# VHH binders against Dopamine receptor-interacting protein 1 (Dorip1), part 8

Target 1, 310 residues: Dopamine receptor-interacting protein 1 (Dorip1), of Mus musculus (Mouse) (q4kl13)
Amino acid sequence: MKTLFEEIKASIKNNYNQDRSFWRPVLPWGGVFTIKAGRKAVSCTPLYVEIRLKNTCTIDGFLMLLYVILNENESFPRELSLHFGREFVDCFLYLMDTYSFTTVKLLWIWDKMEKQQYKSEVHKASLVIDLFGNEHDNFTKNLENLMSTIQGSYCSNWHCPTRVQEDQQRTISINPPQEIPHGNLIRLAVDELFCSKIELCEERGCGGLREFSQRVFCHGAPPFVVLNMQHWKPEDLAYVPYYLDLSDHKYLLEGATLFNKEEHHYSAAFQIDGHWMHYDGLRNVNLILLNKPPEFLLLSSLVYIRATEK

## First folded at step 1 (VHH)

Design q06 (framework vhh_7qbe_3)
Fold by ESMFold2-Fast, scan of step 1:
Structure q06 (fold): chain B 310 residues (1-310), chain A 120 residues (1-120)
Amino acid sequence: as target 1 above (310 residues)
Amino acid sequence: QLQLVESGGGLVQAGGSLRLSCTASGRTYTMGWFRQGPGKEREFVASINSGGDTTYYADSVKGRFTISRDNAKNTLYLQMNSLKSEDTAVYYCAADTLYGSSWYPQFDYWGKGTRVTVSS
C-alpha cells in the first residue's frame, strides 16, 4: 500500500516528465460525510443524515502542509504530539494515509476549532458546516503555544511610564521594513521583529531610548513556524528566502499558503524533492509543478521547518 | 551559512573536454557558472533552475557547454566540450537561496573558483 506521501512523490516525477496520473492524491475542497445509523441511534432520531463541508480552503492548505511536515523528519511526529496530542497526530496520519479526507477535516474542526469560529445549519437533512473566513481563525491560532514569542525592552528614561516592558506575540506577523526595497525584504522584516535593537521610545512624551532584547520562543524552538504575511502582499513568490535565522535557530522554507483575492480562495505551495508543487483543492487534477511565478496569487503565509544538523 | 566548492579545473588542449563540479553545503535554488578571463570582467556562462529543467547559456558557449545538477548530492556540473583558447578563465560557481530566484537571480553565494587553461 502506498501512502499519500509516496503518491505525492510519484506525482512529482509524472509532472516533471509530463506523464500525468489520473488519481487525485490531495485533499479536495469541501466534503460529504454520511452518518452511519446504529442500534443506539434508532431511539434518538437525528435531525440530519449527513454532514456537508464547504469553504474548507481556509484549512485545506495547512492540512496538506502539516502532512508533508510530519513525513519530512522522524522527530517531527513526536515533537508535534507534545503540542497537538499523540492521539490527534496518529489519527491524522492514518486518515491522510487512507485518503479519508472529509474525516480528517472533521477531526480538525471538532478537535481543534471552537464552535463560534464556523457557521453550521441544517438544510435538507444535511448539517452544513461553512468554514468561510481566514486561515488564522480556522487553523494557525491553534499554533499559539507552539509558536508564541516574547521580547523584553527597557527605556533609558527613568520617567517613562512603560520603563520595563514585555511584548508577547501569539503569531509571527511580518511587516515590511522601512528600508529601500530589495530581494531580501522578508529576511529584513523578520530580523527587525526578532533581533535585538535600540530605538527611540515611542511612548508619548518620553524621548528616551528603548533597548530591545532578542525575541525568543516561549516554549523552545518549534519544529515548524508559520509567518503571517497578510501585511505583505507581493504579487509572486520570487523573493522568499530559503533560510531564516529565528532566535538563533536555523529554519528552512517548506511551503507557503497563497491567496486569490478575486476568488476569495486559498491554495498552497510546498517543496518535495527540490520542486515547488502547487496544491489547490478546487482542481480535479494532481499537484502542479510551479515553473514560473503565479501572477494573481498573493503570499498569505510562509511555513518554515527547523533545520536538523546530522 | 552556505558554502560552495568548485572542482575539476585544469589544463586541457584546444578541442578537448572538461567537467567542472560544484558542491553546496545546503539547499540551493537557481545556480550558475561565471568566468573571468585574463584582463577581462567576470561574465555569465550558464544557469539552471532549482528543478533542473530550465537552462540559460551565454551565446559564446551555446552548443558546446551543458549545465546540469544532481539535487540529491547538492552538486552542480558544467560539461565543457570543444574547448577554445578563449575559454581560458577562472570559473566560479554561484547560487541563490530564494524561491523564485530563477525569475530574478541575484546569485548571493559564490565559490572561490577553479582555473581552466586551454592551450592553443
Scores: ipSAE 0.000, ipTM 0.120, lowest interface PAE 19.2, mean pLDDT 75

Design q07 (framework vhh_7qbe_3)
Fold by ESMFold2-Fast, scan of step 1:
Structure q07 (fold): chain B 310 residues (1-310), chain A 117 residues (1-117)
Amino acid sequence: as target 1 above (310 residues)
Amino acid sequence: QLQLVESGGGLVQAGGSLRLSCTASGFTDYMGWFRQGPGKEREFVASISWSGDRTYYADSVKGRFTISRDNAKNTLYLQMNSLKSEDTAVYYCAAVYGHTSYDFDYWGKGTRVTVSS
């Protein structure tokens, strides 16, 4: 079902230009899950009676984005079921549709994360699960097989010690430029990574020309891609392209994740009808319109969805 | 049902200090302070995790306000220093509790802070 996504979009449309605060619940930071003792009330005292989640900002923005993506096109749940599993996708949609946010985080933690990726301890009859860390370890490493790419290159110099090379990447990482930001900077950086090109071979003493093929997806074009932006400056939100051509496939901007370095806190932003809407489960109970780049936030990632012809 | 009761608000001169308190009727997980000034929407001020190992502040209050909690007393505090006229607002205590799916699903009735010039 699309209930949560439809409510979010309706809230934005109904209140966009009049009141920039939308009174709709979104996925909150953390979570508490109470374990009810049914007939087990007569058995041994349990070690804990509830589960508490903290520092979930490393997954919260991506869980919201995943829900939006799954509701963007009717083929996407089927395509993503090939990667995540049908049972996971069905359960995820059910839990999001019913606002069962703590349970959807537990689904991710127990089904998609390894025990060693997070800390858990029993404290005062509560099992505390701490997801402190980074987005890659806690979320985007699960996308490696979905988004992996490969690029070949060949040097014209027969004596080049690295004549034929193959560059396989499990993530799509875009290095921050040292130039002043401008409207084409992100597109040029993406094109530098993906497009075919001929450059002077940088191998010491070679002097040949190295021809790079177009970078391609190892498992076909995924329903969405995540670009790791290496914590670019927040002003770069003004220069994010609304579409990208990746390996002959058109992708449309859906959102971003943002990082507050001082707080070690992640938030997200949704691109809706040309406007950035900020999501921060720690600060707001709903989405807030961004009319300027937020202070002290860095661009952590960009999320694009594969365009489908309608 | 969880009840939150704020106290400590009042009239104070610019540059002065106030300490707000919020007492919860039971266990709370995440707790925070929000405020709403005249003619403004509600805005975030500060939050603190259950263990106290994480605190977050709005940029407008960083370095001036300090959030803390005493779990033994189920009490949240906000120490406000170097107060400005822009800090004039009704301050609300908020908490995450139980198995709710909502962020800061429990709220107090608020305590008024007026900063004179």
Scores: ipSAE 0.000, ipTM 0.104, lowest interface PAE 20.6, mean pLDDT 76

Design q08 (framework vhh_7qbe_3)
Fold by ESMFold2-Fast, scan of step 1:
Structure q08 (fold): chain B 310 residues (1-310), chain A 119 residues (1-119)
Amino acid sequence: as target 1 above (310 residues)
Amino acid sequence: QLQLVESGGGLVQAGGSLRLSCTASGRTYVMGWFRQGPGKEREFVASISGSGSDTYYADSVKGRFTISRDNAKNTLYLQMNSLKSEDTAVYYCAAQGIYDTTWSAYDYWGKGTRVTVSS
């Protein structure tokens, strides 16, 4: 598939392959990529003349968010190149800037996804790639090394079977709250994960005190973080905090991904000039102002970007 | 706040060539050329992607006109060859925003440059 990566670069330069999404300023759901001047299959006859993408909502919102993040600060392309690779970041920005949206999705699929995470079949001279599934498998698991954290703890009881423990997490997950939503609920839940503390040891019959260290990022503070909200149902996006302090670094709210359970469809919302702007690749070509809480949309993820300090 | 300034219009004989330029005061994304002939509505001529790799043309100009851009100079060009009397019009430069518009909608417009093709 590496040869196809090089083919993508050549097709943009030579204009022999057409990305049908060029007429839209935001990523549409799905996509069609037309192969011209013949890619040959195992014989002399091509097996397919176009590639069709479907159910891409699992990556569309995050690709839009990634593009916005990369344009927020001149240091972010350099920092994210250390994780994603410089060639990926350069190609991604070029494709997004040129409205080559089907091609940017193919870049993600072939460079960042595992083959078992999607279905591909040839139907009537079209290679159909189906990304049905969830955001974690298709996108956010690629961020595990970027966002991984570790917290140590030790128990004062010599008889504790788990006396010294290390809790490594690959995701930052916030469980659905049992309380009425308010502006501090998410901040308090994040603090519970990250802050040092001393609690009674939970081992049955132990009775010791367990001291937890501050949770830290394994590979340094990332340029952005994704909080997995596990389809939390807030009544009002106004309860989402504008900033969070994570491991002594300040992060500012950038956006969210949203899930429609009835349609099995993901969309996103961007925090622009203090307003929530809705992105839905299946519905509209423009961002739509959210002037009220999205009653039928579950909060899937929150995205925060690292603030620059002196 | 973005300003577009066109130049290069003039009088030319049928079968001749002319090059139009449009300079933007800042970074632009999708850009295009439109024209309005005497007593006619404004019509699409050509468009170009932000990188310059993709171009689209109206059927009436396909094969005769070439759109291009130099992003280092923030400048859009329209090379017009094999000009016909029907190409007589005021030519307008247009530029598009990325998040709130489509390729069919343009946020910024120049004041136009006149092209007259004599028979």
Scores: ipSAE 0.000, ipTM 0.098, lowest interface PAE 21.4, mean pLDDT 74

Design q09 (framework vhh_7qbe_3)
Fold by ESMFold2-Fast, scan of step 1:
Structure q09 (fold): chain B 310 residues (1-310), chain A 117 residues (1-117)
Amino acid sequence: as target 1 above (310 residues)
Amino acid sequence: QLQLVESGGGLVQAGGSLRLSCTASGGTYAMGWFRQGPGKEREFVASITSSGGYTYYADSVKGRFTISRDNAKNTLYLQMNSLKSEDTAVYYCAKDLSYRGYEFDYWGKGTRVTVSS
């Protein structure tokens, strides 16, 4: 009996006579996976001979970020195996290490996405899988349990109908500024979400003070966090902090995902030696240096990795 | 009504240059060039966003071909330099009506390019 991961590994086409350095080192947009015809029954004829992926930009940037994160510290594969599963993490690393990029996307689609999240159809003997949509539905919703937080609160008024309350959030979301941007804006917004505070109780007729505890991660501090940015302007990359303190843990800036609204296309950027390096699956190049904020690309998400030493 | 009309194809010597044009109607969309050689499936060549701000190329043509557009003239161009015999194909102009990562679903009739040695 083979698991999904064992079947995927068995289906990989490796060319031992090819110099591995000539394989494309970054995920291309889309992909094609050729299915070998097998004879299990005389009447068993495959409806398709290949799988074609399109609109994979909704997952491509995050798959590359996940690969970088898994290689950043020896403990991260073990920690992320608690969330994704050991077989998933091991298979993912193997596929990325062997440049099996279409197969790694199929691993994500089949193991981590729900069937109703994508469209599939057979066209000209190809199974076409279309991942058109957004990054949250196709990728970051799978991180909800990893990044979930909870904040308790209690009202000073004993007659308050909601005296003791808990607020569980599945995502960390930062709205665009409604005032002039400045270098502390993202840090202040994060602190407002996570820090303890006292506010007037909003229950009608209560009049009490509600004390909020520090927001904490439900399953411990994750190896990385994703801050959902509501399509901030490209110029706002200048205001992204290099580090954040989240629930008494230090996190360092790893990268970002970017959204081209005109083309409905996602790309990503990585922080390398203090510079933004741009990744786009539609380009036949590796990363390119951003010497200024890219035109037409909105900030979709920020990705931070947990510092391994205090 | 959408209309895509390719032009500029013909016979050219290896190492030569050729410029293809595509006139379009029905609004400004992401556009691209695809080609189909004899006995081969259709393959991607190059694409350009509706604004012209971003361009993308197949590895086989990168550094040799340049895609551009003039939205005031509703015209898409493909400048082909250093042509090789393997560039021989029918070249198709395509428009992405869906705005879904260059899901090119509206095609022209094609213009034939033959590269001789």
Scores: ipSAE 0.000, ipTM 0.120, lowest interface PAE 21.1, mean pLDDT 75

Design q10 (framework vhh_7qbe_3)
Fold by ESMFold2-Fast, scan of step 1:
Structure q10 (fold): chain B 310 residues (1-310), chain A 116 residues (1-116)
Amino acid sequence: as target 1 above (310 residues)
Amino acid sequence: QLQLVESGGGLVQAGGSLRLSCTASGRLYAMGWFRQGPGKEREFVASISPSGGSTYYADSVKGRFTISRDNAKNTLYLQMNSLKSEDTAVYYCAAEYHSGWPYDYWGKGTRVTVSS
């Protein structure tokens, strides 16, 4: 008798010719870029001859996800060019397609990160750029304008001083539960954030009922969303819903980023054929089928991609 | 018009080794090996990333087969060690021209026969 996981592996292999499951870019941790002597008019000796990147795990998983997302639908490069810029998107796709992984990381650092978010130092004729930190500062804060949402509310009390309110959020953050996670908890938390509701007005002495409208995207439904999970500790990745309905748009699970708290290291997992494939830039291997839940890895973020009509 | 040409197949005794090659007429993104035994469906064997830095293997060949590539020569390799009778098949080279999509190009195959 085969184990369940052996049957799952066989199923994935039998469907190899119907999808992209074996072929995702795999970015190594860090990188080295050699500088050519490119200024014939400059006579000064260079301070460094190469650029070395370290601690790039804060962006590596998201760069892989961005590449996959851009290739998922023919409209996504156009839509994302409105946010990132057309030149950035074209250059990014070219660099990924030509295996220029260190250069694509430098493109992100120079074009999308603020200088105070990374450290740079000349060491042994190398400019060392250190991206130690977190995913939000190094990557996802750039998505705030793309994923911003707004929710209106109205109090039933004519005397309420804040009768009409708007609540704008720049991120979609799902706080870790105090209770043990279960299969519907993430969906319920998302619905609590997005769905219309009626609650007792929080204004002191008001006593009215506040009616909240459905939360909507400020700039239309984005091609993808990132749910900041704030390091949830799910027992099993099976707790993650395969799809979400956000502002009347269906989104399908694309992947997740995972955090090892002890090593301060990020990795990612990709949802392929209904199964999790693990990525870690510190390994010199392709994506690995995740047969056992990574109980020691915290769920850092979930990435969903907007579904299109077939 | 992109073409893939496999070579290196042949007859080998159980426990022996063979090295297969696949030469492409142009540059390719991701590549892999598939095989089809007599009266069986075509199955996945191994794949390799564009840079050659990452590989993925079928469980039946892990520890025995090694996939590699030489991008300067547009050539893919499969080193097959500790061959078994169940490895008898026609081996196909497959290639993707653009990332994230299923294999676009296939070779005509090279036959491997493992005798007991």
Scores: ipSAE 0.000, ipTM 0.109, lowest interface PAE 20.8, mean pLDDT 76

Design s01 (framework vhh_surovatamig_d1)
Fold by ESMFold2-Fast, scan of step 1:
Structure s01 (fold): chain B 310 residues (1-310), chain A 122 residues (1-122)
Amino acid sequence: as target 1 above (310 residues)
Amino acid sequence: EVQLVESGGGLVQPGGSLRLSCAASGFTFSSYWMSWVRQAPGKGLEWVATIKQDGSEKDYVDSVKGRFTISRDNAKKSLYLQMNSLRAEDTAVYYCARDLYYGSGSYPFDYRGQGTLVTVSS
């Protein structure tokens, strides 16, 4: 039968309503898993007979994005298996392709999250797992070894107490530039973080000039990067670059996660072959083909994929 | 607020002409290469044409060469696309785009407008 990704591409290609093509939601908010198989030779009643998931929007958008990324390039499953583990990647793809959405969320929760990151309680005959929180704690923290960066610096003063220094960061977090002429603020913020520069050394009593090298990836250029947009306001978000140069590697805009502050709810947008889709697990029809590229005015994160030259 | 606002789209017969306009505001228009990009129904984004800051260099996708002309007016902060000899395959939403790559034949860009629909139908 067709994989989920093939069904999405077929819906785009045949120009029929994607919502009508999917009689089931894709990664619907929450989930219920019914325990059908009892343990053989156990002579006692289980404490619960089902698992109920709630507030899963903190992972749902990124699970959707991860699935799309894994299907966009033939090398990405191999590269991401080095980070997530081969068994995780194989299982994840299988569960998504068979529309086993509650199970794919349980795979993430039990394989990748720490027990202290979420609330769990047996209530009546159900184990209730509540993922209320944020995307970083529940998802992007697991990308630490994938997208960590390091920047070296060197002071011109031989007597500087920290003459040679390194700044290692686990995540890519960009902040709006202060009091800068109007323009593409996102590209400017990225360049400020990654590009080489020379500044006055801030070490007490030094007085030298500190030369910063360009920031580089600790484990090579990852298949995708996530830019954390935590401090960006809507007025700063109207300009989203279609490409970024990160440490001499070209990255192309793949998608974004979006945050609705009033509803404390996350959704996502992504493209396949230039066709943009909006995903929202709370909608009854939750994956929608857009008539035009979205405006990214309520950003939580931007997601870029590494350009493949071959 | 930086804005790119397209206009001039509509329904035309094959062989007809349309002129698209893009009004830019909130940035130094004369400092950027500018491009037109389109998306046909059910298709991905396609780069159409690019123009250098001073208008001295222009480049076009092969399918529109000799039919489309890109131009700009830096004093009015406006970008234009004159479309002649229109074909059914030119039917698309057309977007004005700011180009930070500064290279002809490339489609990387950092901002798009809302788009204007061009329908070529008999």
Scores: ipSAE 0.000, ipTM 0.084, lowest interface PAE 24.9, mean pLDDT 79

Design s02 (framework vhh_surovatamig_d1)
Fold by ESMFold2-Fast, scan of step 1:
Structure s02 (fold): chain B 310 residues (1-310), chain A 121 residues (1-121)
Amino acid sequence: as target 1 above (310 residues)
Amino acid sequence: EVQLVESGGGLVQPGGSLRLSCAASGFTFSDYYMSWVRQAPGKGLEWVATISSSGSTIDYVDSVKGRFTISRDNAKKSLYLQMNSLRAEDTAVYYCARVGYSSGWYELDYRGQGTLVTVSS
């Protein structure tokens, strides 16, 4: 038998136009969804009459980027349906196309997030769902199987106790390089993670050379990648590359998520019709053209899409 | 139109100093990161230094760190590079460059015609 929460979830998935707004063409921060009495069992008094979302900035930027990616190439909805499920992709596109923004967020929360990842409580006849936290827990954790990579290594010392090793990573984390050679810092940091290399074996007393193979995707090259940008400062952000070669596959820059430390708030930037546009669900109704690098915003993530055959 | 005009290059002895200047026009100078890049004879372009729009963040290539100082004057729309303890390997054409906004975000989109720095006895 369906629980009250499962009945509400089913109602949300079936009411695609309920929270639509033609007056706001961008996905706003938060949301309100009204529950209709006619969709409840007569024998039950509902604990709440609406659902209120807050602190959704941890997913808002990624939902906008996902929508842009899905519209970039006709093959991407099919490819991403293999990972997210066809029903999810079809419903997501319909909800975004009809400006049903609160409903698309609830689709993400209840279809893709675990209950323990967010706070929910009933307050004054509203179910309040609070997504305060980080982008990984709330969004990019769902991409781990899609973006998993593995790198093998072996030591030249016959007696090395860890002669053959594998390093499997579920996320792609990019740290600044130790030296500044030519100002193309992000490309150099990505190459350091992905490219083959030889270095001294770190096993105590070994003294051998360890050869690392090229890092490869465990499940084939994904249609898009998210690079988690760790420990970058504004001065390190002089060069964001237009393209990256990852495991012999070419990826093109699609967008980024940005973090405002003072406000504990995430925003995004993406390309539309040949222009870089800033998206901030908390403040902007419309996208804002970026005409210079965002000096006071920390780079949180870079999003690249796989180049098609040409 | 965007214009960047370098000056201050010349012949100097090893261990000497030079100050390069760049005069910018045709854009809002105070809105852009600015860089110095150089090209030694027979070699490719090498990034030397970058300064943020406000001047609050500054980066150098390791080989010039402690010897070169990048600075800017937003009121005068000018970029500077103070070069001390010059070495023969610093011989190059030095270009003033704007860190522009394009499909790659932080890209060098305009550079001047350059000023030649020759370090020789």
Scores: ipSAE 0.000, ipTM 0.118, lowest interface PAE 19.7, mean pLDDT 74

